# VHH binders against UPF0282 protein Pars_1056, part 9

Target 1, 306 residues: UPF0282 protein Pars_1056, of Pyrobaculum arsenaticum (a4wjr7)
Amino acid sequence: MEILPVGEESLGVRSMCLYVETRDVRILFDAGVSLAPRRFGLPPHPRELERARSVRGEIVRLAQQADIITVSHYHRDHFTPWYPSVYMATDGETYKKVYGGKKVLMKSPADLNWSQRRRHYGLAKALQEAGAKAVYADGGEWRIGGTVIRASPPLWHGPAGSKTGRVIAFAVSDGEERLVFVPDVEGPVEPEPVAFLEEVKPTVVVVGGPPTYLGWELERALQRLTEIIDIGPHTLVLAHHLLRDLAWREKIEAVLQRAEKRGVRVATYAGLLGRKDELLEAMRRDLYAAEPAAAQPAEEGIDEGD

## First folded at step 1 (VHH)

Design g05 (framework vhh_8h5u_2)
Fold by ESMFold2-Fast, scan of step 1:
Structure g05 (fold): chain B 306 residues (1-306), chain A 124 residues (1-124)
Amino acid sequence: as target 1 above (306 residues)
Amino acid sequence: EVQVVESGGGLVQPGGSLRLSCAASGFTFSSDYYAMGWYRQAPGNQHERVAIISSGGSTNYPDSVKGRFTISRDNAKNTGYLQMNSLKSEDTAVYYCAATYYGEDFDSYTYDYWGQGTQVTVSS
């Protein structure tokens, strides 16, 4: 199983895009990228905009090779929009290059909030226009040769009852290798993602870690992360919200120590590529301090694209 | 627990003013990852956004209220405000404060953390 990190906060963008290839199938998980419209009172630095364009190019390249593309939920950093967007690095035609003729496994619109419901509506129309073959994946299972793809039931995006809604995770099994992609559970906080992981017994876990910069539900998230380590994957990839905080390693130090004791490798997307973390969003103040007079592109409208 | 609570609604005559407040707990409006907005719903209509303020202070208003309404926040008190001037009968609605966990999730129908609403009536 080949695992190629594509976009994530350690690579300088908001994304969780991951490319996975087995002997039977090529999967592109969550073909999206975006940038925070504001961080530390500042718009995206030109360096972040450059990085978003670079990641978008890689998403387009890998989407052309992919057999299956997923949409785990309807936040803007997890899909390619059907409209031009500076912060999502799209020109209104990009979605056709990503989704054209592809099989798309996506979250059911059941249980969506207002924002996600509107985005789902627009994305569904765009997928139809692109000629994509989209199916709702919640709880489903697909076998392609010796590869098994399984989608979780809906999981909470953060704590139960949260208005951030729900997501689905994906397991890919190829012989003795089992990867689980667990986007935006923000820890996890709730036990259900851990129950899914215990059922699958993965060798590699890719999980959206807690937003440590907010201190939100941190104690419960740290407990869930230790439970994931105790399942015994050889690699635990901590991703996404966690990497929006320059102090993330310090704040999860106990988790990192437990992983080391248990022989579990903890990596970021950048770490999987053998690269240094470039937490550009978390560094936005530093980027502007170093280049305060850098020209800025036109600011994107707050509610544009819905 | 994350929550927002609105106050300051009431009955006001056309041309009058009201100031709505939104008290937040479990998060801070100074956080870079919470956008705060004011939304309204008149009977039979969907929620309409009347003001939004990003973590960085950028504001947006629909034409129907632009120049009359001002959104602001006091980070020390963790409270958001909507100053409503030159009120019209068409402004009659239940007004909601909403905050989203993600600053990037800036759309007019977000309801990640909604209050229960406060009634504003512009009439006699």
Scores: ipSAE 0.012, ipTM 0.269, lowest interface PAE 8.4, mean pLDDT 85

Design g06 (framework vhh_5j56_2)
Fold by ESMFold2-Fast, scan of step 1:
Structure g06 (fold): chain B 306 residues (1-306), chain A 130 residues (1-130)
Amino acid sequence: as target 1 above (306 residues)
Amino acid sequence: QVQLVESGGGLVQPGGSLRLSCVASGFTFSSDSYYAIGWFRQAPGKEREGLSSISSSGGYSTSYSDSVKGRFTISRDNAKNTVYLQMNSLKPEDTAVYYCAADTYYLGEDEWSTYYYDYWGQGTQVTVSS
């Protein structure tokens, strides 16, 4: 299978967008991009805005090639909204270019908090207007030629009982490789994502790592990452929240050492592309110091999708 | 972990004013973290509704629901780790339990949207009656 990183914090944006192609099917995981409206007291630097536009263009291009697009949960860095947004690099037509005529595998609206429920409602309506064929994917399985796609049961977005809600992971097998995409589990912290990985026995794991810049539940997340390494994928991609922290490597040093000992390659999205990490959000203070600019974004409207 | 404690509620006459306080512990307001505090209320027999939010980071990212815009003002004092809600021109329909809540993992939203809030205070009762 071909695995192409599209957007993520090591590529300068809030995203976890990944393109996967097998002989049988083309899948675009979580076709979203956004920017932190404030980080270190600062709005997005012009370089971050340019990067978000660049990534959005790539998402639109790859969506046109894709057969299936996923929505693992209802945070705006994981889907394309139906309204104009400077931080998400969209206009009112972008969602039609992404989702039009596509099969969309998405998280069931069960167990959503108020904010996620509102975004789900708006997105579901937008998908219908775009002519997308949306299916609630939780626990599902699809066979396309020699490719098997499987969605996990709901997994916690962080610790169990968190009001941040639930996410779903996706496994893709083409007989030779088994990839699992595990977004926004914040580590994982809970054991269920590891149990899903143990069932699949993946050759490649892409997982949203712990938010080390927030300093909570880190010990549990490090233990879960150690358990993932012990499953023995040849490649472990650490992504997303982890890469919002310039000190991330230092904070997970024990995990990196265990991976080396077990012969597991650890990579970022940028690393998979053979590129250097460009942690633009984590570097926002440095960007403003090197290239001073007063970049006020257009005022964002409220989400009126409900 | 994160704990939030509301105070300042009570009985007030229509047209009166109250200032609610929300004291946060278990985290510090700083430019290196991305926290938001929101005010919500719940009246008997109704769903909990969002009223206002403020970011812990710099830059002015405050928002207000239409029902309170122009009457309520949110502010913060980072040195005291406290967020305030100044409520003016109170009406009987403002009667509710008022909650503060914290979003501690990221905002990831435009500044005008209601945020994901994971930690909640116990609430403080506001009654507007003659």
Scores: ipSAE 0.000, ipTM 0.167, lowest interface PAE 15.6, mean pLDDT 83

Design h01 (framework vhh_7nfr_2)
Fold by ESMFold2-Fast, scan of step 1:
Structure h01 (fold): chain B 306 residues (1-306), chain A 122 residues (1-122)
Amino acid sequence: as target 1 above (306 residues)
Amino acid sequence: QVQLQESGGGLVQPGGSLRLSCAASGFTFSSYAMSWVRQAPGEGREWVSSISWSGGSTYYADSVKGRFTIARDNVKNTLYLLMDSLKSDDTAVYYCAAGSYLYSSPWDYDYWGQGTQVTVSS
């Protein structure tokens, strides 16, 4: 299978968008991009805004090729909104270009908090208007030729009881590789994502790592990452919240050392492309210091519910 | 001529149990995700539980997790809701609803039952 990183913090935006192609099917995971409205008291730097536009263009291009597009949960960096947004690089018609006529595998509205319930309602309506065929995916399984797609049961977005709600992970097997895409588990912290991975026995794991810059539950997250390494994928992609911290490598050094001893390659989205990490959000203070620019106004109504 | 007929409601004391059934006809039941939705007096509709077309996946509202169990019998075209440890807040009309997990409007249900009253009081 071909795995193409599209957007993520190591590529300068809030996203986990990933394109996967097998002989039988083309899947675009979580076709979303956004920027932090505030980080270090600063709004997005012009370089972040340009990066968001670039990633959005790539999302639109790949969505045109995709057979299936997923929505793992209803945070703004995981789907294309139906409204104009500078930070999400949309003009109100962009969602039709992404979702028009596509099969969409999406999280069931079960367990939604107020903000996710509102976004689910709006997105579901937008998908219908775009002519998308939406399917609630939780725990489902699909066979397309020699490819098997499986969705996990609902998993916590972070610790059990989290106000950020629930997410679903996706496994894709083509007979040669088994990829699991595990968005926004923030570690994981809870054992259920690891149980799903142990059941699938993936060769490639893409997982939303812990928000090390917040320092919460780090010990449990490091333990879970160690358990994932012990499953023995040849590649472990650490993504998303972890890459909002310039010191991430130091904070997970024990995990990196275990991966090296076990022969597991650890990569970021940028690393998979052979590029250096460009953690623009984590570098926002440095960007303003090096390239002074007028602060861009924050968009009205954007919350930090990530 | 689609029909969803709920049964099994009634009056029960707090801490009691009830089993609701929904008999489906006029459509391919085994191809549809099924849900239970309730409406308390003076309140809006509240989703309670859903089950996938195959029965392999079940979902519950936080207010009922650990107390309610959803199940289906695709041979008998029947949906069930097993309700344990009932509370006064569970008092509502309970509706059976059918929505294929292959539809374009995931907030809508294709078919609704007439509802069955559940009253939890002493």
Scores: ipSAE 0.000, ipTM 0.128, lowest interface PAE 18.9, mean pLDDT 85

Design h02 (framework vhh_5j56_2)
Fold by ESMFold2-Fast, scan of step 1:
Structure h02 (fold): chain B 306 residues (1-306), chain A 129 residues (1-129)
Amino acid sequence: as target 1 above (306 residues)
Amino acid sequence: QVQLVESGGGLVQPGGSLRLSCVASGRTFSDYSDYAIGWFRQAPGKEREGLSSISSSGGYSTSYSDSVKGRFTISRDNAKNTVYLQMNSLKPEDTAVYYCAADRGWLYTSLSESQYDYWGQGTQVTVSS
């Protein structure tokens, strides 16, 4: 299978967008991009805005090639909204270019909090307007030639009882590789994502790592990441919340040491592409210091975002 | 691909009940749970009327036309590849051929026939003494 990183914090935006192609099917995981409305009291730097527009262009290009697009949960950086947004680099027509005529595998609203259920409602209407064929994926399985796609049962977005709600993970197997995409589990912290990974026994894991810059639940997340390494994927991609912290490597040093001992490659999205990490959000203070720019209002802060 | 077969029709007295079933068969690469299912009816000399619909997967969304709200209930059993229409308090004006229809990937319900690509052959329901 071909695995192409599209957008993520190591590439300068809030996203986990990943393109996967097997002999049988092309899948675009979580076709979203966003920017933090405020970080260190600062709005997005112009360089971040340029990066978001660049990533959005790639999302549109790859969506047109994709057979299936996923929505793992209803936060702004995981789907393309039906409205104009500067921080999501969209206009009112972008969602039609992404979702038009596509099969969409998405999280059921059954276990969502009110904010996510509301965003789900708007997105579902927009998908029908765009002519998308959308299905609720939780616990489902699809077979396309030699490729098997599985969705996990609902998993916590962080600790059990989280106000941020539930997410689903996706496994893709093509007979040689088994990839699992595990968005926004914030570690994971809870055992259920690890149980799903133990069941699948993946060769490649892509997981939303712990928000080390917030400092909560770090010990449990480190334990879960160690358990994932012990499953023995050849590659573990640590993504998303973790890469909002310039000190992330130091804070997960024990995990990195364990991976080295077990022969597991740890990579970021940028690392998979052979590129240097560009943690633009985490560097926002440095970007403003090096290239002063007029601070813009926090335009996206009025949305029911993350 | 989905083939739909309706059953459960027949003759019933006013005030009686019937349960219609819509069974899917002939599947290759699609899961029946991917399909939103609608129930429609057509009486002689009348246009086809949408009655009720249930969304894909667990059926989290249902819709009913004003003519059947409170009397008809739609439900699904994906393990049996079946959608049901429970019809209570039947009236002579409910006499019609009843059709089930499916469209792959619908999240929300629709009572418009133009939204559905796959149709059953219909089952006759007659409400008379």
Scores: ipSAE 0.000, ipTM 0.246, lowest interface PAE 13.0, mean pLDDT 86

Design h03 (framework vhh_3k1k_2)
Fold by ESMFold2-Fast, scan of step 1:
Structure h03 (fold): chain B 306 residues (1-306), chain A 120 residues (1-120)
Amino acid sequence: as target 1 above (306 residues)
Amino acid sequence: QVQLVESGGALVQPGGSLRLSCAASGSIFSSYAMRWYRQAPGKEREWVAGISSGGSTTSYEDSVKGRFTISRDDARNTVYLQMNSLKPEDTAVYYCAAQIYGYSSWYDYWGQGTQVTVSS
């Protein structure tokens, strides 16, 4: 099994895009990239815009090779939109290059708020126009040669009762290698993602960590991360919301110490590539201080599918 | 902890064949997924082929599929790229890269490259 990090906050963008290849199938998880339209009262720095374009180029390149592309839920950093967007680095044709003729495994629209339901409607229509073969994946299983792909039942996007609804995780099994991709559980906070991981017994876990910069439900999330470490994966990749905070290591120090004692490697997407973390969003104030630049007029709406 | 040395690059005529080798130092070679990349002058490095740590999975860039074959010999800590039906467009410096999964680094280790020139 080949695992290639594509985009994530440690790589300078809002994304969780991951490419996984087995002998039987090539999967691109959550082919999206975005930038925070505002952080610390500032728009994206030109360096962030350049990084989003670079990551979008990789997403398009890998989508050409992919057999399956996933959409775990309907936030802008997890899918390619059908419209031009500066912050998502797209034009009106990009979605056809990503999704055209592809099999798309996507979250059921059950339990979506109005904004997510609107984005689901638009994406579903775009997928049809691109000639994609989309199916709702919740709880499903696919066997392709020696590879097994499983989608979790719906999991909460953060604490139970979240107005953002639910997400789905994906497990890929190929012999003794088992990877689970767990987007946007914000920790996890709830026990269900851990239960799914305990059932799969993964060798590699990629999980959206807690938004420590917001401080919400941190103690519960730290407990869940400790439970994941105790499952005993070889590698735990902490991703996404966690990496929007420059102080993330200090805030999860207890988890990092537990991982070291259990022989579990903790990595970011950048770490998997042998690169230093470049938390460009979290560094936005510092980027503007070091390299002052007038932001070019952006046509991105702040209410655009968030 | 792993050092990679590419060899086998040469000047070859269009339609010819060439085999590249990448020798790795280190007793954990079998734990690495191995990849070949190439870079033409003034261009970015592009991925060419990959093989999993166990050798069960191979993958290729579309332009080389059917012409190139990647393989590995874990007893000799070596990965190979057999290149057939070479075209002028294949002219580049070829690099191998190693990526480890598990407790060790998940980093890409790179070799120094070997030059392949396809010209009449």
Scores: ipSAE 0.000, ipTM 0.143, lowest interface PAE 15.8, mean pLDDT 84

Design h04 (framework vhh_5c3l_4)
Fold by ESMFold2-Fast, scan of step 1:
Structure h04 (fold): chain B 306 residues (1-306), chain A 121 residues (1-121)
Amino acid sequence: as target 1 above (306 residues)
Amino acid sequence: QVQLQESGGGLVQPGGSLRLSCAASGFTFSNYWMSWVRQAPGKGLEVVSDISSSGGSTTYADSVKGRFTISRDNAKNTLYLQMNSLKPEDTAVYYCATGGLYYSPFYEDYRGPGTQVTVSS
């Protein structure tokens, strides 16, 4: 299988977008991009806005190649909205270019909070208008030639009872590789994501790591990441919330040491592309200090991203 | 071939109860999320409740929370909706639906012909 990182914090945006191609099917995981409207009291730097536009262009391009697009949950960095947004680099037609004629595997509205139900409703209507063929994926399985796609049961977005709601993970197997995409579990913290990984026994894990910059539940998340390493994937991709912190490597040093001991390669999205990490959100203070912005964008709503 | 057939509708007094059933055939029921969707006279479609393929996850519209309970029996290929404390505003045709988002007539979703629920004296 071919695995192409598209957007994520190591690539300078809030995203977890991943393109996967097997002999049988092309899948675009979570076709969204967003920017933090405030970080360190600062709005997005022009470099972040340019990066969001670049990633959005790649999402549109790859969506045209994709057979299946996923929506693991209803935060705006995980799907393409149906309205114009500077921080999501969209106009009112972008969603049609992404979702038009595509099969969409998406999280059921079961167990959503009010904000996510509202976004689900709007997205559902937009998918209908775009001519997408969408199904609720939770716990499902699809066979396409030699490829098997499986969706997890609902998993917590962080700790159990979290107000951020639930997400689903996706496993893809082509007979030689078994990849699991595990978005926004913020660690994981809870045991259920690890139980799903133990059932699948993946060769490649892509997981939304802990928000180390917040420090909450860190010890529990480090323990879960150690458990994932012990499953023995050849590659563990640490993504998303973790990469909003310049000190992330230092804060998960024990996990990195365990991975080295077990022969597990740890990579970021940028690392998979052979590029250096560009943690633009985490560097926002440094970007403004080195290159003061000529103009600041208008502020957008605070519910963009996780 | 593919069939969804609702039953259990009828006339009921405010405060009363009804139990709707949906018999499914022609597809692997246990692989599908199922929904109850209703349409009141002169209004659009409203999803009142969803249930996961295993039955482990359910949702309810705010209008019916605490009053309605969705359940399923995969061994019998049957979906249920227990409706308690019925109000005149619950008057609608109730549809059993599968296979898609929040109901859309433009997708190849399976749905039944509907069963009428009337809440009135």
Scores: ipSAE 0.000, ipTM 0.156, lowest interface PAE 15.1, mean pLDDT 85

Design h05 (framework vhh_8emy_2)
Fold by ESMFold2-Fast, scan of step 1:
Structure h05 (fold): chain B 306 residues (1-306), chain A 122 residues (1-122)
Amino acid sequence: as target 1 above (306 residues)
Amino acid sequence: QVQLQESGGGLVQPGSSLRLSCAASGFTFSDYYMHWVRQAPGKGPEWVSSISGSGSYTNYATSVKGRFSISRDNPSKTLYLQMNSLRPEDSAVYYCAAPSWYELLSGTYDYRGQGTQVTVSS
């Protein structure tokens, strides 16, 4: 299988978008990108806006090739909205270019809070208007030739009881590799994502790491990451919330050392592409200090965590 | 040709139990995840529960967890949903669905039966 990183914090945006191709099927995981409306009290720097536009162009390009597109949950960095947005780099027609005529595996609305249910409703209408063929994926399994796609049960977006709700993970096996895409578990902190990984026994794990910049639940997350390493994937991709912190490597040094001793490669999305990490959100103060830019108004109605 | 036929619905009082059945034919039943999906008047389809081909793995919507139980009998190619402690909010048409490419958002399923009506009222 071929694995192509598309967007993520190490690539300068809020995203976990990943393109995977097997002999049987082409999958685009979580075709979304966004930017923090505020970080360190600052709006996105022009360099972040440019990066979001670049990543959006790549998402549109790869969506044209994809057979299946996933929506693991209803936060704005994980799907393409049906409306114009500067921070999501959309113009109101973008969703048709991404989802038009595509098969979509998406999170069931059964476990959503009010704001996520509202976003689900809007996205559901948009998918229907785009002519997408959508399926609620929670716990499902699909066989396409020699490829098996499996969705996890609902997992917590962070600690149990989290106000950010539930997500689903996806496993893809082509007989040679077994990849699991585990978005927004913020660690993981809870045991259920690790239980799913132990069932699949992946060769490649892509997981949303802990938000070390917030200083919470770090010990539990480090323990879960150690358990993932002990499953023995050849590659562990640490992504998303973790890469919003310039000091992330220092804060998970024990995990990195264990991975090295066990022969597990730890990579970021940028690392998988052979590029240097460009943590633009985490560098926002430094970007403004080095390259001052005019203040931009925040997007109306965008909440933290969207 | 895949065919799914639901049965077991009816009119019951709050707090009652019902057992829904789905008879499947035209495919290797034991190889596929199976799902229960419901649709209430004026609402879109809601996923209720899933079960793996072997029956070793089950999952439930939060709204029904602890009250509903999904099971299957692979030799007879039958899927079941045991519904306990029924509430008025559970009133809906219940559909049996195979996992492949059913179009939930438009109310269309590639492998959907005719549905069975469940009404919970006094």
Scores: ipSAE 0.000, ipTM 0.223, lowest interface PAE 13.3, mean pLDDT 85

Design h06 (framework vhh_8h5u_2)
Fold by ESMFold2-Fast, scan of step 1:
Structure h06 (fold): chain B 306 residues (1-306), chain A 121 residues (1-121)
Amino acid sequence: as target 1 above (306 residues)
Amino acid sequence: EVQVVESGGGLVQPGGSLRLSCAASGSTFSDSYYAMGWYRQAPGNQHERVAIIYSGGSTNYPDSVKGRFTISRDNAKNTGYLQMNSLKSEDTAVYYCAVQLGYWTSPYDYWGQGTQVTVSS
């Protein structure tokens, strides 16, 4: 299978968008991009806005090639909204270019918080208007030629009882590779994502790592990450919340050392592309110090902290 | 494109010292996204890591060289170093400098061509 990173914090935006192509099917995981409305008390720097526009263009391009698009949960960096947004780099028609006529595998609305419930209802209506064929994917399985796609049961978005609700992971197997895409588990912290990975026995894992800049649950997340390494994928991609922290490598050094001993390659999305990490959100204070920019108005109607 | 060149290898007597240098071009060691490591391979052995320094300055060494080898970097010169003291015949190997671009050491990271270190009377 071909695996192409599209958007993620190491590429300068909030996203986990990933394109995967097998002999049988082309899948675009979580076709979303966003920017933190505030970080260090600052709005997005113009460099971040430019990067979000660039990633959005790539999402639209790859969506046109995709057969299936996923929505693992209803945070704004994991789907294309049906409305104009500066921070998501959309106008009111972008969602039709992404989802029009596509099969969409999406999280069931079970256990939604208020903001996710609102976004789910709006997105569901927009998908119908775009002519998308959307299905709730939790626990499902699809076979297309020699490719098997499987969705996990609901997993916690972070620790059990999290106000952010639940997410689903996706496994794709083509006979040569077994990839699992595990968004926004913030570690993982809980054992259920590891149980799903142990069942699939992936060769490639893409997982949303812990928010080390917040300093919570780190010991539990490090334990879960070592358990993932012990499953023995050849490649472990650490993504998302972890890459909002310039010091992330030092904070997970024990995990990196275990991966090396086990022969597991650890990569970021940028690393998979042979590029240096560009942690623009984590660098926001430095960007403003080096290149002062005119104030940008705050975007209306977005939930901060997503 | 990142390129890596080692230097400083040679022949020394047991108990002697050598300093290996690793010059990088196409990027700088002050970049917080880089880790730099030293690896060695002796005849009949699998290659092993003998030192690593991470972007934040933390270092790690295996017990076989701990207290004898010191890894460092000079960001102004864009060069990493391995100071090797109290050398033993068992330290004889080809030494490689490796730098990573956004991920842990792999065959796809940038490696130097290697420099020979021989410890013999």
Scores: ipSAE 0.000, ipTM 0.200, lowest interface PAE 15.9, mean pLDDT 84

